# Ledger of designs, part 13: VH-VL binders against Protein RESPONSE TO ABA AND SALT 1 (RAS1)

Target 1, 230 residues: Protein RESPONSE TO ABA AND SALT 1 (RAS1), of Arabidopsis thaliana (Mouse-ear cress) (o04515)
Amino acid sequence: MPNTSSSQSFTIFVDGWLIRHRYFVEQLMCASSLDETNRISLEEQQSLVAQFLSHCLQYYQEKFASVSLAGDNVFTFFCPPWFNSYAKLILWVGDFKPSLVFKLTEVSVADLTRHQKDRISSLKSETRRKEREVMRDFALVQQSVADPPVMLAARRVGAVGMVDGEETDLEEAMEVLKAGMAAAMNNADQLRCSTVGKVVEILTPPQAIKVLRTIGQLHLRLRDRDQERA
Below, E stands for the ipSAE of ESMFold2; O stands for the ipSAE of OpenDDE; V2 stands for 0.75 times the mean of E and O plus 0.25 times the DockQ between their complexes.

## First folded at step 1 (VH-VL)

Design r2 (framework fv_ramucirumab)
Fold by ESMFold2-Fast, scan of step 1:
Structure r2 (fold): chain C 230 residues (1-230), chain A 121 residues (1-121), chain B 107 residues (1-107)
Amino acid sequence: as target 1 above (230 residues)
Amino acid sequence: EVQLVQSGGGLVKPGGSLRLSCAASGFTFSSYSMNWVRQAPGKGLEWVSSISSSSSYIYYADSVKGRFTISRDNAKNSLYLQMNSLRAEDTAVYYCARETYWDSGYAFDIWGQGTMVTVSS
Amino acid sequence: DIQMTQSPSSVSASIGDRVTITCRASQGISSWLGWYQQKPGKAPKLLIYAASSLQSGVPSRFSGSGSGTYFTLTISSLQAEDFAVYFCQQANSFPLTFGGGTKVDIK
């Protein structure tokens, strides 16, 4: 029977996802052109936006499935091997910080209406509140679960061999920690997806394409190892 | 209607060259990645090459790398496959195919009718 | 390269029969799998994408399932027009690879 761990399977998935991501980014770059004769129809713009959002959603769905199924690879997703060295230093709960989307929107779109600016400002405040909630929950997971495993590990170092029950207690504590970390990461990923989706809902299709192009380019830069060698 | 119409096949001796063409209509050609897939007589399908919407990303099967060149002309809604240094094992029906992404999956949703390429043994 | 193995290589069935075709990947490909139908002398036609999503215009008797390394294509009630060869394709990584094909003959 073929043997594939969920962590290895996700790494293989990301390699394929990244190739298709490059295709989408190029497509978004072309579609963001202001040339009237080169501009695709409104229906085609809406389709491209929806396709790209589905592409991004699949990444996080596959990540969640890998983490929730195995449990033993959740720590890998906080320092993922598919990110270059630079990206690993600027991660927020394993990926981009949701509020970054607002900065990317500002640099990508110059023609926002007053109504759009007001809606974005409101969403930005809500997103930052939710970011604080994710960080608080993450800190609580670390605090509530870190102490028992550390104490058990320290006891093991002092002991002559493993006594009956100690391995089971430590294993149970590690399972609780992994579940809590997985939940925190999933909450962060859901916030990432919902923030991008809500920004897109505020924007016109041409504006959304420009923002998604910038987001896609950022993902590509963070995952392109040639960038760190250059 | 959405369609791909192919041309350019034929008989060629080993070491020869052929250029296949695929003309697109009924959709915005410049918005899609395009592929070439071949099928030897009585055999299965083999992916040959892929090109992104603006030609920035191109991929080839190892069996054709260095000999085949995929290209496109978005102004003419056309996809091309330049085949050089042809070998007997390149004998196949060649299909062009449009690549789409929807609901978490890439797939070839529209195919050309196929072009027969025969390389003398 | 990811190897795609299809079984059976051939099957004969009567109109109204349930037909199941399987496809195994040599390594995990998530749901990045499509199913194609090819009739004699014609180009392949997309039936299923993303392992289980039915392509627009394809009859509801066709369905796909699976994830990771094991996938199935099911035809719930075989019709005369379903005489064809069926191929799976992994879209996870380059090079893209196809299964060897399954020929469905109507008795």
Scores: ipSAE 0.006, ipTM 0.568, lowest interface PAE 9.7, mean pLDDT 83

Design r3 (framework fv_ramucirumab; at its last look DockQ between E and O 0.01; V2 from the best seeds 0.00; counts 0 for: pae E 10.3 > 2, placed apart)
Fold by OpenDDE, look of step 2:
Structure r3 (fold): chain C 230 residues (1-230), chain A 122 residues (1-122), chain B 107 residues (1-107)
Amino acid sequence: as target 1 above (230 residues)
Amino acid sequence: EVQLVQSGGGLVKPGGSLRLSCAASGFTFSSYSMNWVRQAPGKGLEWVSSISSSSSYIYYADSVKGRFTISRDNAKNSLYLQMNSLRAEDTAVYYCARDSPFYEGYDAFDIWGQGTMVTVSS
Amino acid sequence: DIQMTQSPSSVSASIGDRVTITCRASQGISSWLGWYQQKPGKAPKLLIYAASSLQSGVPSRFSGSGSGTYFTLTISSLQAEDFAVYFCQQANSFPLTFGGGTKVDIK
């Protein structure tokens, strides 16, 4: 399949994925609203958490595959067409910032133990450190475009044309940039997945359900095109 | 049936090493934090170590830190305690226990192994 | 570390008696307290979690109360099978700590 279709294919995937996602979010909402007398079993709660995490993982796996095949379309994933205008304002390397999960956790869970709070605090610090690393790497990739040989070649394209060999150099530079961009995206996505997984590990199933509900709802808000009309 | 079955232990000289095992069945082992608790003869319960479901978080009592290592193999539904540099004070029955995620949070051990005796003597 | 002070260390009672055991924490632990029963040669058994919630399968004669730093376990009517050692345990912070235990003996 032509590289130009990678983002389109992913968009199609996301449309189907969102249908399932809405279903899961509804399940999480229902499960989180139940009192002790009407709550689902622990096993059912664990199953729901596992299924939802798997669902989310599928999204990033498919994204990874698509980004890897995107070629020139890799840039589309940094400003995805499947996100609404609001989402575009809060994007960090093509999606939500991993450390946002901690804010969502704080809002969603009121009954954390002291040791849970300590663990979350530690994880938050680590996640923020990793975010900075991702941003550094991303910045390095972007700076490569500003290298004198690339800039000179780019300037010449609009003026007198490329000298023999410059075209190949520019092409090579662009390939390096694309590869670097893809790598940065993948690293960011990995950090997102890891952060959510580690937070869930700290929480009980009931607590996890509350947090995942909030995360799921956020994903819907970021992708809901109808909110742009309001 | 939900159960924990322990193995290992025995008699060892001071400075020696032992490895305890705990096999889980009847539940999704990979979803639960696990613990080791010990009890010296005629004494109370003492927490030894805890490990989270994916081993991302590990805690030790100060009395065993640097000497004991808790680990797990989720594929084998097994919990382990490697005990090195054993001392006479480590003589106890050792229990593996599941950290149960109740509705209110992690606040109790609801499933226990049968215990394994460890004796450290010259 | 959070110290758990359990009292009394031992109590003699008769069948049908009301028995109360107390546990004090050196720091506030909210409701993150469990109660265990241990019989000779056996592993501890969970009775109460979250300070006042009865574990599944445990008789209703057992009850827990308290929050913060003061907690109680009550056996409303002591039965023959209730003679054992009881322990409180806090799960608020690491290191996890137990009370010293209370032995309930037959009078």
Scores: ipSAE 0.025, ipTM 0.592, lowest interface PAE 4.9, mean pLDDT 87
Fold by ESMFold2-Fast, scan of step 1:
Structure r3 (fold): chain C 230 residues (1-230), chain A 122 residues (1-122), chain B 107 residues (1-107)
Amino acid sequence: as target 1 above (230 residues)
Amino acid sequence: EVQLVQSGGGLVKPGGSLRLSCAASGFTFSSYSMNWVRQAPGKGLEWVSSISSSSSYIYYADSVKGRFTISRDNAKNSLYLQMNSLRAEDTAVYYCARDSPFYEGYDAFDIWGQGTMVTVSS
Amino acid sequence: DIQMTQSPSSVSASIGDRVTITCRASQGISSWLGWYQQKPGKAPKLLIYAASSLQSGVPSRFSGSGSGTYFTLTISSLQAEDFAVYFCQQANSFPLTFGGGTKVDIK
């Protein structure tokens, strides 16, 4: 019976998820390109938006479960092999930065009302504050590695320098680091999901379709392994 | 009423061609990916081909690659399977089937056509 | 290709019996699995999607479980209309593949 790690289980899930993702992006592209005579009903537009959001939520729910059970594999989620090498340079806590959604909204939708612009501006400020909170908490996790007891234990790693108890102290520090990284990733993913959801709530269905199409297309581009050569 | 109605089957000689049709009604055809699945007499199910809602993604079973072509006409709510260079082993009942995205991202063949018999014999 | 292996190939059961059918994938497929029922001369009917979700209109005596490589379909109390062939199908990757089928016959 083959055993799989949490990261391997996640990549297997994503293989099937990407088939549906390509189908959803295609539907969003079609829906956003139709003229008024061929436009799908408001109910169909709302259904497509809801289905795509559910599809995206399913990804992060599976990722949450995998990250929470990852143990030593938690580091893989910060440098994920399912993204191309270029994408890895622009990631924020292993995935897209939540405030990127506002730039994608701006380039995808030209007909925002004053009320929508005001709501988006307020949400953007809140999202950026929450991004800073995630980074502050993550910085504290990173700084814990430099604490004197941890650094002393690390400096004594090796048969010659290791004394009784020092290996246990290092192991405890590693468990704290892994737990902190998992928490930071999960908090970042919750912010990603909530930001997309809240933006969609501000938009009309046709506007939401355009934004979600752009987000979906970006996700496919970040996973295109051939782009590593570019 | 959501339904798929098939036509175009028949008897054909090895090396011959047939075009199967599947007419959809009762749903927004252009919102669903579609599949062809076949079943040889007394045997199990074999997936043949898949086409996404706007034809951007098309997949084939290795046994039919280069010989069969899946296509769709969304304006006519119709799915097609062009079958060329037919072999005795292609003898089967062919079903068209709808993928459903409404199951939270799990494609499942929730609606099936009645089936069309294709017999390849000399 | 992902191979789907069903067991048993056939099972004889009586009305009211609990019937369990197993499906094994040659590699991990997460929960990307459906179960179908096929009666003689008819097209297959979807019973279970996402390994464990009951299709609308399907009786609650049908249930699915499992993830990864091992899956089961259970009929808690077999009825006369349940005598049929059952197929599992993976939707994790192309080509899509079906199990060989399990025939549920009357004892």
Scores: ipSAE 0.496, ipTM 0.787, lowest interface PAE 2.8, mean pLDDT 86
Fold by ESMFold2, look of step 2:
Parts: C-alpha cells; sequence; structure tokens
Structure r3 (fold): chain C 230 residues (1-230), chain A 122 residues (1-122), chain B 107 residues (1-107)
C-alpha cells in the first residue's frame, strides 16, 4: 500500500473520473447533433442530463472530502495538479467562476425565450453578488494574517532568528489562513454546483444538453495540455 | 433484447490477417463505447482495445499497437477489429463488450458477445 | 501499467460456505474496480461495479468492498451455480487490466 496525501488521492480519483467524463461528452455531442437520424427522445435527453449532473456531483463530493482532510495540502487545491498549466493561471478559488456558465449558455443556446432570458439575468446578478461575497470573506482572512503584530514577528524571524512565542504566532496565523482557504473553496464549489443546477432548471432538455456539452468540453480542455506533454 | 453477435474468427498462419466483426442490436449503438477483450486458452482476460462512441478516442494494449485497428460503423451498428501481422501469442477467444454509460463513476463491461476463436499456428 | 493481483488463485468450498476473494492493485485506483464471473465456455458476466455496487439481476449474496489498493468480493452463502472463475478489473487508467482470476470449486 503506497502513502498518499489528500491531494494525491484526489488526483488518482480524477484520472478515473475523466475516463467517464470523455464518454459523457461524446454522448452530449451526439445528442446535440442537428442530424435527425441521431436525435434521441426527450426522455433519453432528460436521463442524459440527470446522469451528467450526477457524474459532476460525484467530482465535487470527492473534492469536498479531500479538501476537508487536506491540512497543509489545501494550498495544492488552489493550484491543482489535475488542471493543466494554462488553466492554473486563470482559476478563481481553485476552479472557474460560477458565473462562467452564463457565458457558456450564451454561446451554446440560440433559442432562449424572453422568460428564460429574464430568469437567467436574475440568476446571473445573484451569482455575481455571491462571487463577490466569497472573495470578500477570503480577503478578510488574508488580511487577518498580515496584521502588524504578526508581521513584526515574521520580520524578527527573518532578521535575527526565532524567539519562543513568535514561532507559535506564525503557526497560528498559518492555521487561520489554511482554514479560511478551505472554507472559501467549499463555498465557491457550493456556488458552482447550485448555479449550474439552477441554469439547467431554466432550460429545456435540448438546451441543457448543449450547455452541458460545452461545460464538459471545457473540462477536457483544462486537462488537455497535461496529456499532450506526458 | 440487447445483443452482440460476433463473426470473423478462424485459423491463420503467423504473419496473416483477419478481421473480426461484432453486430449490435436492441440498444442505441452510437451512444456507447466499445471494447475488445481476449482470453488465451486456459488463461485470464486481457483488454485489447477501446473505441469511443464517435471514434474520437481509441486505445490499444501495447502488445497489439501498430498491428490491430479498432473501428466502428454506427450506421450499421457494427464494431470491427482488423488484425494484421498475427503471432502465435494472439491465439485467443476474442470478445466484444459494451461499456455501460449509466454506472456512476465507473465504466463496466455489461454486455458481451459470445466470443470468436482466433488460432494462429503454422 | 496497473497490475491486479488476485488471491487466492483457487478456493475449494461447499454449498453454503462464505467465500472471500481479494484483489490488490499495484497503485491506487480509487473505487474504479469491477468484478466478473465466468463459467467454462461462456463470456464473463458483470457482478459488481464501482467496487461495491451490485449489478442489476445479480443475487444479493454477492457483495463487494474496498477502495484504493485493496478490494474484496464476498459470496455470503455459496450456491451450486456459483462455481466459476472470478476476475477483478481496474478502470482507473489505460491499459485496462484484469486480475489473474480465482477459481471456486466444489469441495
Amino acid sequence: as target 1 above (230 residues)
Amino acid sequence: EVQLVQSGGGLVKPGGSLRLSCAASGFTFSSYSMNWVRQAPGKGLEWVSSISSSSSYIYYADSVKGRFTISRDNAKNSLYLQMNSLRAEDTAVYYCARDSPFYEGYDAFDIWGQGTMVTVSS
Amino acid sequence: DIQMTQSPSSVSASIGDRVTITCRASQGISSWLGWYQQKPGKAPKLLIYAASSLQSGVPSRFSGSGSGTYFTLTISSLQAEDFAVYFCQQANSFPLTFGGGTKVDIK
């Protein structure tokens, strides 16, 4: 039995998860085809949507468990090895912004009704407010570890060596930061899941398949660079 | 009635070629990934190749790369394995198998063909 | 390649016995593991997927457990139709690999 960290164990889970993910993306691409010889029934479309959402939920359930056990490894989830180098440069709290789904909907669906557009606009405003709240709460945690007394202790360590009590203050500040990072990640993921779910509720099954196809393709692109470089 | 019916096996000399076929019925073939799995006489199972539903992702075992080609024709509900440069160690029963897309978190081989014997002997 | 090691290679058992078969992966595979039953001259049959989920139509006397690198298949009360060869298979990464098999024979 090998020893594995929480982030390393999650990376192994993602490898298997991506095999299923590729198959789902192909199913979504086939179901969204305008070729009427391949069009599946409405019931089959609803089933495919439900299965893909369940598949995505499994990912975040495993991530939540792994982040909860991460300890010092929580920093790795902000620069995750299961994303390629391009994706890591543009992450928001360890993954893409919840509100990205609205842009993906705009590029994937051409036939939104006025009622659907109004509901999506309301949801978009709500989602952006919640995104700012996540960022504000995380920024407050970062500022708390940079308070002047902690910064004075850190400067003393760098200049003259460690004094008892100052090392403990730095360790306590790091624990606060790690806890705040885990909380920010969990809150961000909850917002990601709820936003996609609410968008799917607004859409018809054919529209939802097009959006989920685009989301699925994006997640493959986020890993594509690692496979080609391996 | 979900079914995979295989054909195309037989006896060939080393260096020869053979094409295996697998005909699907009772399900939407174009929605599933397909696999070939082989079993040498008295031995265990060995995965040979996989092909995704649109043929965009194709994988081979190292032992068959460059010699075997997996393909599918979704209009004919058929899966194929073209086997070239056959060797004695390729002697086996060959199964086609369907990946089930509804298993949460795991693709499983839920439907298998009856198997086709391929014998490579001089 | 991820090697799958099954043990034991053979089990001699009586009807009604509890039989446990183990499967070890050379690397972590999370829960990406299936169990198959094969009778002589027949294609394999799926029993368990995702390490512990029972396939539709499979008797409840079959159960699977484990994650990571260590997995078990248990037959709680062996029946006459259960004498067969059993294989584990990982689906974490390509190449997909099977264990060597465990033959369950009548004692």
Scores: ipSAE 0.007, ipTM 0.570, lowest interface PAE 10.3, mean pLDDT 83
ESMFold2 (binder alone), look of step 2: mean pLDDT 92; pTM 0.948

Design r4 (framework fv_ramucirumab)
Fold by ESMFold2-Fast, scan of step 1:
Structure r4 (fold): chain C 230 residues (1-230), chain A 121 residues (1-121), chain B 107 residues (1-107)
Amino acid sequence: as target 1 above (230 residues)
Amino acid sequence: EVQLVQSGGGLVKPGGSLRLSCAASGFTFSSYSMNWVRQAPGKGLEWVSSISSSSSYIYYADSVKGRFTISRDNAKNSLYLQMNSLRAEDTAVYYCARGGDYLWEDAFDIWGQGTMVTVSS
Amino acid sequence: DIQMTQSPSSVSASIGDRVTITCRASQGISSWLGWYQQKPGKAPKLLIYAASSLQSGVPSRFSGSGSGTYFTLTISSLQAEDFAVYFCQQANSFPLTFGGGTKVDIK
């Protein structure tokens, strides 16, 4: 397993979170069964949906807290060592791309009404716009590392060594980069949670259970057979 | 057979108006976003406008904002482009094109045959 | 706006040749890129969607690759019907934008 000091507090949290996650996925699978779906009351279905959404939100809240409150290295979350090698190829700002939720909805639910399809189409367009905003802001953060003061300081260090004040400028630039990366991560995670929540609001409880089951199963698949890269 | 059939092109003077139509058949029109793409003689493709399946989301290229209006009639399986205050630089072949369904808007897989719009004195 | 830069603008090739066309986006577009073929007097035809997925009915000699800002369309063995203009298009953000086109001419 990956063991880095900058992500230790979060990895400890995730161990417990995954046990609860497997439990919720099993509950969703049971509830989505054709033999058992109608056996579970509407109130119980709504409760299960709400509990699972809360569970997912807790993951992203703890991730952000590990960076902002515990001082964990934000760069670790953009290339997480706890995801398997296939997951790493499809990452978008360290986790799933929000618009993937729409494909998962399509493969999970066959009985969407025309009204639901219209609302999902509208939400998909808005989600893609917000994805672009996240990427635009992220690009600005990445570009900040190439700002003239940083590049001038780097050139001078290479040519004549560090002069008084250049170390402070580079240190300040690094803190700005870390803060920008943390903001981009938080914005991406907020969009992930918001997109799932809005899709659930469009769906009936039985449909929502099917979609959330698929999302939960995907998360487990992305962490299955974790592969560390040296 | 899935197809888009266009009509309404022609010659118009600068400042004039023209309405293009695109009739869909062979698929559930109301499930797909629709688009207008134009091509000036001998030039490349330029996206003009998009409309979502329910008309809730509409987008325009900056060059046509305030002058062109995209609309659709799902009961008639038809897409429209109302073009006002036409300029010489609007001269092009205009294509209607099918976007994605309610979950996928990746690429334009079905295109109309195109209609020529010529803006000339 | 996302600028799509396509190269080369034209290429002269013979039947059987491998032809490669590139497309660069001014910012990251993930895999939200399509490739189109346009023959004289005809509407464009979709060849590749999602950067690398072959559209149904399109010959297997066409392939796409790339993600982010750099994309490639390859024709592994050029046929007579492949002499056309090819365009890339980003679908990541509005306004939607096309590359300038690459004309594949007979040598």
Scores: ipSAE 0.005, ipTM 0.415, lowest interface PAE 15.1, mean pLDDT 81

